VHH binders against Mitotic checkpoint protein BUB3.3 (BUB3.3). Designs and how they scored, part 38

Target 1, 314 residues: Mitotic checkpoint protein BUB3.3 (BUB3.3), of Arabidopsis thaliana (Mouse-ear cress) (f4i241)
Amino acid sequence: MSGDRLEFENPIEDAVSRLRFSPQSNNLLVASWDSYLRLYDVESSSLSLELNSQAALLDCCFENESTSFTSGSDGFIRRYDLNAGTVDTIGRHDDISTSIVYSYEKGEVISTGFDEKIKFWDTRQRESLVFSTDAGGAVGCVTVSGNNLVVCVDASMHIYDLRNLDEAFQSYASQVEVPIRCITSVPYSRGYAVGSVDGRVAVDFPNTSCSSEIKYSFRCHPKSRNGRLDGVCINAIEFSPCGSGTFVTGDNEGYVISWNAKSRRRLNELPRYSNSIASLAFDHTGELLAIASSHTYQDAKEKEEAPQVFIHRL
Key: E = the ipSAE of ESMFold2; O = the ipSAE of OpenDDE; V2 = 0.75 times the mean of E and O plus 0.25 times the DockQ between their complexes.

## First folded at step 19 (VHH; framework vhh_7nfr_2)

Design U7 (from T3 with F27G Y110V; at its last look DockQ between E and O 0.91; V2 from the best seeds 0.85)
Fold by ESMFold2, look of step 20:
Structure U7 (fold): chain B 314 residues (1-314), chain A 121 residues (1-121)
Amino acid sequence: as target 1 above (314 residues)
Amino acid sequence: QVQLQESGGGLVQPGGSLRLSCAASGGTFSSYAMSWVRQAPGEGREWVSSISWSGKITFYADSVKGRFTIARDNVKNTLYLLMDSLKSDDTAVYYCAKHKYGIPWARFDVWGQGTQVTVSS
């Protein structure tokens, strides 16, 4: 089953950049280059709101059920009051802002951009910008879990301890050795997994004071293309929140595949979606998977059709 | 209406250098992600280089890396392409183009008229 297609008051008119479920409910954020942030209540199958921001949205995150944030092509960081249906700006990067995440441990918004900065925002204070540091390059993607922040620049991962931000970041070359396209944190762990522009996935758990690292990588193919030489960009990677080691990948040819991280085995492959997989998100229970079938501007042969978002029940 | 106008093309010998300029008007240049794209006679358009709206991040096609430099001046509203070590394969009409949304991998929405670069003995 490919899942139930969502309907929106204003049809999505350009790329979907990010899907995110609330950590507490089945509310789903949809960020798009068409400048709308959309909030969809999957439980009731209804659109809750659509808020225009006047710039292409490149990423989004929840703080809680009433507040979310976006990063935009104009560099602005925007705060959304989901109850009042209002938007305001809290600050700006000096070039496009590519990623935004919320640190529940620190109570802060973290954003990155092509100004090569990582910026930290605390909306509990009169002036929201509380810290800014060098990312070491143009940030492609970011993940945060606990006090562990991983910022991807080309094929490198720049790892920050949120408790020691005055200290220089630790830089690691990724196992994929080509530009990283997506990253996600392993649930209940300081580990992460990345997907590359050439179709590889790497799982990486850096050394800690009490545990040895675990690293491996593999090429991520649909079964029908096993043995092909050319890799397809992995646009999205997400772990199930259940801690089982199950994760899903979405590629630029429309394939969604689930895997077991411990055995490295394919578990399931969904029927091909008609367009690239731009984003994936598990709901907080792991029972639902949101899937964006949307062009990504990564391939000149992509279809120029309205993006679609599906909810697939696992 | 956004307008883009290239200049600085001409005839050069192999190994020579040129600087192309692209003057922008009718909008807010500092919000544009920009590219250079070239078209050789009888061929399709080939992407050459891109630059983010602040100028901080640049991208190059493999065929021009190390030889060409993209730059911008957001005070003068001008995009540049500094071309060194020119080869006969670089002969083309060079266009500057504006990306949609200010995102340097989004589709182009405004094109200049082009300037001819000819590399010949």
Scores: ipSAE 0.781, ipTM 0.906, lowest interface PAE 0.8, mean pLDDT 88
Fold by OpenDDE, look of step 19:
Structure U7 (fold): chain B 314 residues (1-314), chain A 121 residues (1-121)
Amino acid sequence: as target 1 above (314 residues)
Amino acid sequence: QVQLQESGGGLVQPGGSLRLSCAASGGTFSSYAMSWVRQAPGEGREWVSSISWSGKITFYADSVKGRFTIARDNVKNTLYLLMDSLKSDDTAVYYCAKHKYGIPWARFDVWGQGTQVTVSS
């Protein structure tokens, strides 16, 4: 297996849902269904913090080096003081909260859930709901870039302007005709990439002053070894922050593949991991790639083994 | 300990309708994502439908989509399956099951005993 496996004194007992690197250091958040948020110092190769939230964690994000947030299966949005090792509840959805992101532009935490709500939270106050709006369906995944919030519902994408949240200013069907499993924003652009449940990747870069319009879709594994056209779910897609146009995909077959967004070419394929790729995360330099090999409960072929997290140096 | 008990099964003619119920006891029903799963004779278990713990979001297998409706009453601690336009292929033992962590795609951690549904002319 390529990369260094992280060692946990206490093994992760259920699915890893999200990996996130801190914005300025090599601290890595590991959110998992076993109800723990873990902070791992990759530089020292040590677990620095482990906090129990009492609910399965479906997503996490950093505000800064000292503060993180999670979305839980119980609907609660939680704030973590990473220095003090404390957890506070800041709000709740009326169903499972499936996604959480931090808007640096707005200075707010944004969460979504199966209550079909998009909620905005002031991080400075307890239970500080600033705004709530309807997403029009069950939100699968979200991403924020600048003033744009992109919300994926089934095979559709809805783009909100954070400055005017009355309604989505753009709604359209994705290039993929099946439900979107994951989405990521393209660094330094207004572009997005999505992964579908059937193994397709769609890339959409609007025409900017810096780049020509790029809009295409492709299948990550066109030739299923077994002749079955059964697409493999893309669980994770992330762009390198270095601006190279390189992005990586992770799928249910355990493959991590890097791509060039401009040329649409496969760059590298890592050795196959033993389980599905549940999450991917670049560090702030783009030199490190964190990889979660974990069951996602989406494929019968997944193994019932303890999740593993790897750090791969690029 | 959470317990689940199905009821409402029976014999029905093709094109007929049935309503299944699943009564939950123990724990907090309103925090459970729930599913119906069926098993036909000689076949494996087949997922039929799921519902989030609030009831806001529902999921259906393609084989039952448009014919079956999953619902829940969190006050009564009861899960329902409304089955319309029943077919012979719908003959099975129907189980209600609780998802782990309240996540509707997670593994099941509690099962009912099942109720028999027979569709025959």
Scores: ipSAE 0.880, ipTM 0.941, lowest interface PAE 0.5, mean pLDDT 93
ESMFold2, look of step 19: ipSAE 0.773; ipTM 0.897
ESMFold2 (binder alone), look of step 19: mean pLDDT 88; pTM 0.893
ESMFold2 (binder alone), look of step 20: mean pLDDT 87; pTM 0.887
OpenDDE, look of step 20: ipSAE 0.876; ipTM 0.939

Design U8 (from T3 with Y32H; at its last look DockQ between E and O 0.95; V2 from the best seeds 0.00; counts 0 for: SAP .684 > .668)
Fold by ESMFold2, look of step 19:
Order: sequence, then C-alpha cells, then structure tokens
Structure U8 (fold): chain B 314 residues (1-314), chain A 121 residues (1-121)
Amino acid sequence: as target 1 above (314 residues)
Amino acid sequence: QVQLQESGGGLVQPGGSLRLSCAASGFTFSSHAMSWVRQAPGEGREWVSSISWSGKITFYADSVKGRFTIARDNVKNTLYLLMDSLKSDDTAVYYCAKHKYGIPWARFDYWGQGTQVTVSS
C-alpha cells in the first residue's frame, strides 16, 4: 500500500464515502457511513475535528476553509461550521441524497438524490432552498465546473447550464454505455471523464484549437484471476489540477492507476491496497493524492475491515 | 426490536399470480430501503428486488423483470411483492430484508422468517 496512513483517535467504523481536499489548503474532509464528518490537517498529521451528523454520509464538499456540507442516507443536507465545530440542517431530499457539490460560480450548494431531484441551496437567503428541478432518474454522481453541471443517471449524462436552469437538460449516453459510477471535470477544458461499473473509462474533451472531436474510452484491466476478462468497478476518478492531463482511477479491487488523458497512456500503478478504492482526491497543488481504501459494497467478497486513508506524494 | 413478518405465500399454478406482504415494525420503515430475497431448496439466497425508502426508485433481478412489481406503503409500514406470470423456478422461500443505513446497496441487517411460494401443477 503506498503513502502515509492517517491515524484517527476514534477509528473510522464504517465505509469512507468521499475524500475532499480544500481548494486553498491541505485540509482534508473525510465523509463516512459512521455518520462523522472529519477534518484532517495533512500538514500537521493531525485530526482537527470530527462532527456527528446522525446519518450515513455519502458525499461532502468545501465552500471555503470554514464551511462545508454533506449529503446523507436520510436525505438531509447539513452545513458544518469548521471553526465553531457545529452542524446545522439546511434542507432535505425526499429520498437518499447521493451527491453534493459547491458551485463557486453561483455561490450555491447543489445536491442530488434518489428522489430524482437536483436541489440548489443558498444559505445566504432566509429560505435556503432556491431551486429544484428533475434529474430524469436516480442520480449516481455529479460534477460542476464553471457554469456546467453534469449529472449522471445510469449510463446517461444530463448536462445543465447553470445560467439557464429553466431550460431542459441535454441528455446523451456516455461512451462507456453501462452505468456510470463516477465522474470528474477536466481542469484545463470544459471536458469530463467517467468511470463505469464494468471497469471502463471514457474521456470527453470538447473541441479546442487542434481537434474537431476528442472522445475516447478504454478498459482499466488489472490482471484477471483465472483468465477472466471481467471489468472491475471504477469507484473514483480524479484529475490532477496541474494541467498535464494526468488523472487517476481507483477500482473495487484496490488498484490506483494513473493515466495521461492527452497522450492516452497508462503511466503508473500503485501497489494494491487491501480494500476497494472508495475515493481519491488531489490536493490543490497536485503534489498529494489522498486515497481511501474502504468497503464500497460493490462485491460480496469485500473484507469488512476498518477503512484506511493514505496520503501519497506524487 | 426490528420485526419483519412475511405473508401471502402459497401454492400456485404456472402462469398464476400471488401477492406477498411484509409487515415491518421496530424501526422507521419510511427511512429505509427494503428488498425481497428468495431461496430455492438446496440453493443460496438470491436477490429479487429492491425499493428506495420513498418508493421512487425500484430495482429488479433480470429473472423477474417485467413479471414482478415491488411496492411499499409507508403509512402502513408494509412492503409488497406482486408476482405475475409465475414459473416453476420461482418456487422458493421469499424473505423481506432491511438494508443497513437505508442505503439500497448496503448489506442487509435484518431478515424476516420467510413465506413459501410453490409453483406446481
């Protein structure tokens, strides 16, 4: 296993669902099904706080250094004051809430769930819920970049323009053509990359100065046991912020693999982690990669061991 | 104490229909995803269908899709399985199961005692 393992005074007692670095520092959020949101200071190698939220946490995001949010199994959207160490509810989905992101362009929180809704929250307003629209199905994952919101429903990507939310979303099938498990935005373009339940990655670069069409897909193939060609679910995909085209994938068998999206080449493979890779996060400089080795419940044979979080230096 | 009690099983001819019920108590039913799982004689348990806690999202095994309908009544705390076009290989004990944390892909933490469905002529 690569990297320095983080130590927690109270062990993480169930799945880690999401890791997120602050956009401004090396503070790391850790969301877990054990209902705690944890803030870890990677520079000092210490836990800064842990806050109970009463439900399994499925996703988290930073607004800034002092404020973060979670989505959870009870559908509640919670706001965390990281300085005061307090938790407040700001609203709820009418089923499990699967994803939460912060739009810096709108200054709003965006959440999604199994109620087939996309909800927009502005905590500067007296009533936090400011907009709600249909996603067209159960949302599995989401990414936001600038004014573009991409919401994944099964194998389809639903694209919203945040400037024109009254318009119907545009929907098209991804190149992976099976259910999408994870999505991330390309930091140097308006593109995105998805990982599928069957081990495929699709990368979509919008037309730029040198090419009229930039779309491709491939399989992340670790060595198959018994000669099988079964794909392994891609649980996490993240781009390095440094613009080189480097991105990483994490799969349900514990492999973290780096790729270059521009050259379309596999670069490196980290030593296998003992559990599934549940989440990956780059720090804001691209020098650190946080890795969650944790149950994802995508395979009945997964070991039920305490989740581990590692910091790998690139 | 969490209790799950199935009912509605019985003997049915091929092509017939049956409605299973599961009465739930001891937890907040309306905040938990639920499933039906079946076990044929001498075999392991096989997932049949799941439903999200609001009832909005449903999932089916390929073997039952188009023939079975999962439903829930969150006022009566009852889970249902409507079974149409029954085949002999649907013969099994059918169990009601509760998902941990209410998450439909989480493991089951409680099971009922089951109700027998037999499809024979």
Scores: ipSAE 0.690, ipTM 0.868, lowest interface PAE 1.1, mean pLDDT 86
Fold by OpenDDE, look of step 19:
Structure U8 (fold): chain B 314 residues (1-314), chain A 121 residues (1-121)
Amino acid sequence: as target 1 above (314 residues)
Amino acid sequence: QVQLQESGGGLVQPGGSLRLSCAASGFTFSSHAMSWVRQAPGEGREWVSSISWSGKITFYADSVKGRFTIARDNVKNTLYLLMDSLKSDDTAVYYCAKHKYGIPWARFDYWGQGTQVTVSS
């Protein structure tokens, strides 16, 4: 297996839901369904923090090097002081909270859930709901780029302007025409890429003064053992922050593939991991790729083994 | 101890309707997604429908979509399955199942004993 496997004194006992690198260091957040948020120092190869949230963690994000947030199966949004090792509840959804992101533009945490709400939280105050709006359906995944919040509901995408949250200023069907499993923003543009449940990737870069419009979709053809082009779910998609236009996909068959967004060419394929790729994360330099090999409870072929996290140096 | 008890099954003619109930106890019902799963004779278990713990989001198998309705009463700790336009192919033992962590796509950690539904002329 390509990369260094992270060693945990206490193994992760259930699915890894999200990997996130800190904005400035090589600290890696690992959120998992076993209710633990783990902070791993990749540089020292050591677990620095392990905090129990009492609920399955479905997503996590950094505000900064000292503060992180999670979304839980119990609907709670939690704040973590990574230095003090403390957890506080910020607020709650009326169903499972499935996604959480930090808006640097607004200085707010944004969470979504199966209550069909998009909630905005002031991170400076306890239980400080700033704003709540209806997403029009169960939100599967979200991403934020600048002033744009993209919310995925089934096969549809809704784009909100963070400056005016009354309604989505744009709503459209995804190019994949099937439910979206994951979404990521392009670091150097207002673009985004989505992965679908049937193994499709759609890339959309709006026409800006600096770049031509890129809009296309393709199928990630896993080496199907049985010759059946059965689409494999894309669970994760991430762009390298280095601006190269490279993005990586992770699927239910355990493949991590890198692509060039402009040429649509496959660049590299890592050796197959033993389980599904549940999450991917680049460090801030783009030199490190964190890979979670974990069951996602979506495919019967998934192994019921302890999740593994790898660091791959690119 | 977690307990799930199904009821409401029986014999019905094609085109008929049934309402299944599942009484839940031993856990916080209002914080857990629930599902119905059925097993026909000689076949494996088939997922039928799921509902989020708030009841706001529902999921259906293609085979039952438009005919079945999943619902819940969190005050009564009861899960329901309204079955309309029943077909012979709907004949099965229907099980109530609890999702782990309250996540509707998570594995099931508890099952009921099941209730028999027979659709026959």
Scores: ipSAE 0.887, ipTM 0.946, lowest interface PAE 0.5, mean pLDDT 93
ESMFold2 (binder alone), look of step 19: mean pLDDT 85; pTM 0.862

## First folded at step 20 (VHH; framework vhh_7nfr_2)

Design CTRL (from U5 with W53S Y101S I103S W105S; at its last look DockQ between E and O 0.01; V2 from the best seeds 0.00; counts 0 for: pae O 13.3 > 2, placed apart)
Fold by OpenDDE, look of step 20:
Structure CTRL (fold): chain B 314 residues (1-314), chain A 121 residues (1-121)
Amino acid sequence: as target 1 above (314 residues)
Amino acid sequence: QVQLQESGGGLVQPGGSLRLSCAASGGTFSSYAMSWVRQAPGEGREWVSSISSSGKVTFYADSVKGRFTIARDNVKNTLYLLMDSLKSDDTAVYYCAKHKSGSPSARFDYWGQGTQVTVSS
């Protein structure tokens, strides 16, 4: 297996849901269904923090080096002081909270859930919940870049302007025409890339070199691999932060593949991991790629073995 | 001129539920954010909840979060407040208020006459 496997004194006992690197260091958040949020120092190869949240964690994000947030299966949004090792509940959804992101532009936490709500939280305010909006369906994944919030519901993408959420959002049918599993924003642009449940990737971003838009979709594994004729779910898609246009995909067959978004070419394929790729994360330099090999509860064929997290140096 | 008329108030026991309505006339209802504001006896007006013009975005005071739900029907030109798990402290006259624009942050320009809500055992 490619990369260095992270060692945990207490093994992760359920699926990894999300990996996130801190914005300025090589600290790695690991959210998992075993109800623990873990902070791992990749440089020292040591677990710095492990906090039990009493519910499965479905997503996490950094505000900064000292503060992180999670979305839980119990609907609660939690704030973590990473230095103090404390957890506070800031609010909740009425159903499973499935996604959480931090808007640096607004200084707010944005969460979504199966209650079809998008909730905005400002921990600076006396009342953490600032407001709530209807997503129009169960939200599968979200991403935020600048003032743009993109919310995926089934095979549709909804773009919100954070400056004015009352205005009609832009709704687009996804190029993949099937439910979207994951989404990521393109660095330094208003673009995004999505991964679908049937193994397609769609990329859409402005071409800064010309007044044109780069918009295309492709299948990650167009040919039958391992005797499967059907596409494999893309669980994770992430762009390198360096602005090279390189992005990586992770799928349910355990493949991590890098692509050039501009040339539309496949760059590299890592050796196959033993389980599905549940999450991918670049460090702030783009030199490190964290890889979660874990069941995702998307396919019955997934192995129920203990999840593994790898750091791959690029 | 916009006219707002509240209804649905009454006497309820603690833990009970009420649904308030506000009928709007004289303007384009769907173009404006709406709010509920309440005033308890001897107290000032307290903001309760707001809803964007489209009905997509909702705001709640901390005191009513999780218990009250604001909604609107732009076809019927009606604003609603669903009040669950009512408490004695919820006793007040509830007013419907129209914002000057589609933003819930805009100032109010029209008010209803209010409807009395009394929560008592």
Scores: ipSAE 0.000, ipTM 0.277, lowest interface PAE 13.3, mean pLDDT 91
Fold by ESMFold2, look of step 20:
Structure CTRL (fold): chain B 314 residues (1-314), chain A 121 residues (1-121)
Amino acid sequence: as target 1 above (314 residues)
Amino acid sequence: QVQLQESGGGLVQPGGSLRLSCAASGGTFSSYAMSWVRQAPGEGREWVSSISSSGKVTFYADSVKGRFTIARDNVKNTLYLLMDSLKSDDTAVYYCAKHKSGSPSARFDYWGQGTQVTVSS
């Protein structure tokens, strides 16, 4: 297992659903199914906050250094004042809210839920909910970059222009051809990388005329399983923010592998983690990788033990 | 506190069907997510399927997807597992389990005593 393990005064009691670094600092959000949102200061190696909600947390995001949000099993969208240490509700979905991201271009929070809605929240308004649209199906994962929002429905990417939300603008069939489990935006282009439930990765560049940005796909296997037919769910995929083309994948058998999207090559494979990789996050500089080794309730062989979070230095 | 009682198990031929029931008493059944978990002879427990407290969201293990259907009736306080196209590998004791919250993502906190399913040719 690679990296420095984070220590939590109160152990995390259930799965970690999402890790997020602040875009401005090395503050790390840890969202857990145990209903706590945790803020960890990696620079000082200390837990800054541990705030309870009333439901399992499924995703989290930063607005800024003082404000974050979660989506949860009760459908509520909660806002966290990280200075005051307080939590309030800004709205809800009519079923489980599965994903939440912040759009810095719009200054809005975007959430998805099992009610098949995409909801937009602007906390600067008296009424936080400012727009709601149909996702066209059950949303598996979401990413936002600039003015583009991508929601994944089965094996398709539904791409929205945040400046023109009147209707879904374009659907792209992913090369993975099976349900997409995770997606991330390519930080140096208008491309996306997806990981599938059966161990495939696709890198796609919609809305580009550049011939050097040609889509491709591959099976994401650790070196020990190279050439095998059976695939393992890719639970997490994240790009380094530095523009080098480096991205990492985490699978349901505990493997973290780095790749380069520009050269289309495997770069490195970390020693296997003891549980599934539930989430990955790069810090804002790309020098740190946060890794959640945690059950995901996908495989009966996963252990329902206290999750571990590691910081790997690059 | 909730009490759980499974029923509906038995001996069935390969390719056959069974319907398992889990009657819940005590507490508010509709507040909790529910799951089916099974244990084959000589093996650890295997998660089979989960359903949210509302019944709108369901999850299945890959080994049963397309063959099994989880359902709940919040009026009758009953959880069901409809099992089709049964295989010998489905032979196990089947338990219903209550989650700590309405989310199927929450940990289990109570299990029933189980019902035996045997698939034999």
Scores: ipSAE 0.000, ipTM 0.225, lowest interface PAE 13.2, mean pLDDT 84
ESMFold2 (binder alone), look of step 20: mean pLDDT 83; pTM 0.841

Design V1 (from U5 with K65R; at its last look DockQ between E and O 0.94; V2 from the best seeds 0.86)
Fold by ESMFold2, look of step 20:
Structure V1 (fold): chain B 314 residues (1-314), chain A 121 residues (1-121)
Amino acid sequence: as target 1 above (314 residues)
Amino acid sequence: QVQLQESGGGLVQPGGSLRLSCAASGGTFSSYAMSWVRQAPGEGREWVSSISWSGKVTFYADSVRGRFTIARDNVKNTLYLLMDSLKSDDTAVYYCAKHKYGIPWARFDYWGQGTQVTVSS
């Protein structure tokens, strides 16, 4: 397994759902089904805090260095004061809340859930819920970039313009043609990369006039795996924050592969991790990659052993 | 302690219909993600269908899609499986099961006793 394993005084007791680096520092959030949100300071190699949320956490995001949010299996949206070490609820979905992101353009938290709603929260106001709209189905994953919010429903991307939320979303069918498991924004364009349940990756450019941004797709096949017979779910996909076009995929069999989206080439494949890759995150410089090797409940024979988090230097 | 009790099984002819019920007690049913799982003679357990805790989102195995309907009544604390167009391959003991965390793809932490469904002519 590649990279330095993070040490946790108390082991993570169930699946890691999401890793996120701060956009400004090497503070790393770790959201887990064990109900804890953890903040790890990679620079000092130490756990800064762990806060119990009373529900399995499915996603997390930073607002800034002092504030973060989670979405949970009980539908609650929770706000964390990372300096004070406190947590409180700001609202709720009417079923599990699957994803949460922060929009710096609007200064708002955006959450989604199995109630088929997209909810917008502004904690600067006494009533945090400021807008709610229909997602057009059960949301599996989301990304936000500038004024665009993309929510994935089955194999479709539902694209919302944050400047005009009164209008219906634009529906874009992904080239993968099967349920989308993960999505990330391309940092140097208006494109998106998606990973599918069957091991495909697509790079899509729904609203581009640039002729060099031509959509494409491919199957992720690990070089080290001899005789691959079935597609393996792509659980995570993330771009390096620099404009080089480097992105990484993590699959349900423990493979992390790096690619270049501009040249459409495989760059590198890390040694197989012992468990599924549940999440990947680049630090803000692109020099560090955080990797969660964790069960994902996609395989009935999967072991529910303590997840591991690694920091790989690029 | 959560308890799950299935009912509604029986003998039915091919092409017929049955409705299974699963009564839940000992907890907060409206927070449970639930599934039906079946076990045919000589076979392992086969997942049939799942439903989110609000009931908004449902999932089906390919073998039953279009023929079976999962539903729940959070006032009556009851899970249902409406089974139409039954085939001999549907003969099995049917179990209801509760997912941990209220997540419909998490592992199960509680099971019912099962109810027998037999499809024969």
Scores: ipSAE 0.774, ipTM 0.902, lowest interface PAE 0.9, mean pLDDT 89
Fold by OpenDDE, look of step 20:
Structure V1 (fold): chain B 314 residues (1-314), chain A 121 residues (1-121)
Amino acid sequence: as target 1 above (314 residues)
Amino acid sequence: QVQLQESGGGLVQPGGSLRLSCAASGGTFSSYAMSWVRQAPGEGREWVSSISWSGKVTFYADSVRGRFTIARDNVKNTLYLLMDSLKSDDTAVYYCAKHKYGIPWARFDYWGQGTQVTVSS
């Protein structure tokens, strides 16, 4: 297997849902369905913190090196003091909360869930909930970049301007025309990339060099079964933060593949992992790639073995 | 321990309607994501429909979309499946199942005993 496997004294007992690197260090958050949020220091190869959240964690994000947030299956949004090792509940959705991101522009936490709500939280205020709006459906995934919030509902995408949250200023069907499993923002642009349940990737971002839009879709691993192209679910897609246009995909067959978004070329393929790729994360330099090999509950063929997290040096 | 009990199955003619119920006991029903799963004779289990713990979000297999409606009453601790425009291919034992962690795509941790639905002329 490619990369160094992280060692946990207590093994992760259920699916890893999200990996996130801290914005300035090599600290790695690991959110999992076993109800634990783990902070791992990749530099020292040691677990720094393990906190029980009482519910399956579906997503996590950093505010900064000292503060993180999670979304839970019980609908609760939780704040973590990573230095003190404490957890506080800041609010709740009326169904499972499936995604959580931090907007540096607003200084707010944004969460979504199956209550079809987009909620905005400001922990600086006495009442943390500062705004709530309807998403128009069950939200599967979200991404935020600058003032743009992109919310995915089934096969549709809704783009919000954080400066004006009354309505989505753009709504359209994704290029993949099937349910979107994951979404990420293109660094230094207003673009995005999505992964679909049928193994397609769609990329859409402005081409700053020629005032044109780069817009295309492709299949990562097309397999022909019974004369039909059958794809494998893309669970994760992440861009390198260096602005090179390189992004990586992870799928239910355990493949991690790197691509150049501008040239539309496949760059590299890592050796196949034993389980599905549940999550991917670059460190802030783009030199490290964290890989979660884990059951995702998307395919019956997935293994029920303990999840593994790897660090791959690029 | 969670217990699930299905009811409402029976014999119906093609084009007919049927309502299944699943009574839940033990735990907090309002925190459970729930599903209906069916098994036809000689076939494997087939997912039919799912519902989130609030009831706000529902999911359907393509084979039943537009004909079946999943619903729940959290006060009565009951899950429902309204089946309209029934076809012979809908003949199966229908099971109520609870998802782990309240997540509607997670594995099932509890099952009912099932109720027989037979669609025949």
Scores: ipSAE 0.892, ipTM 0.947, lowest interface PAE 0.5, mean pLDDT 93
ESMFold2 (binder alone), look of step 20: mean pLDDT 86; pTM 0.871

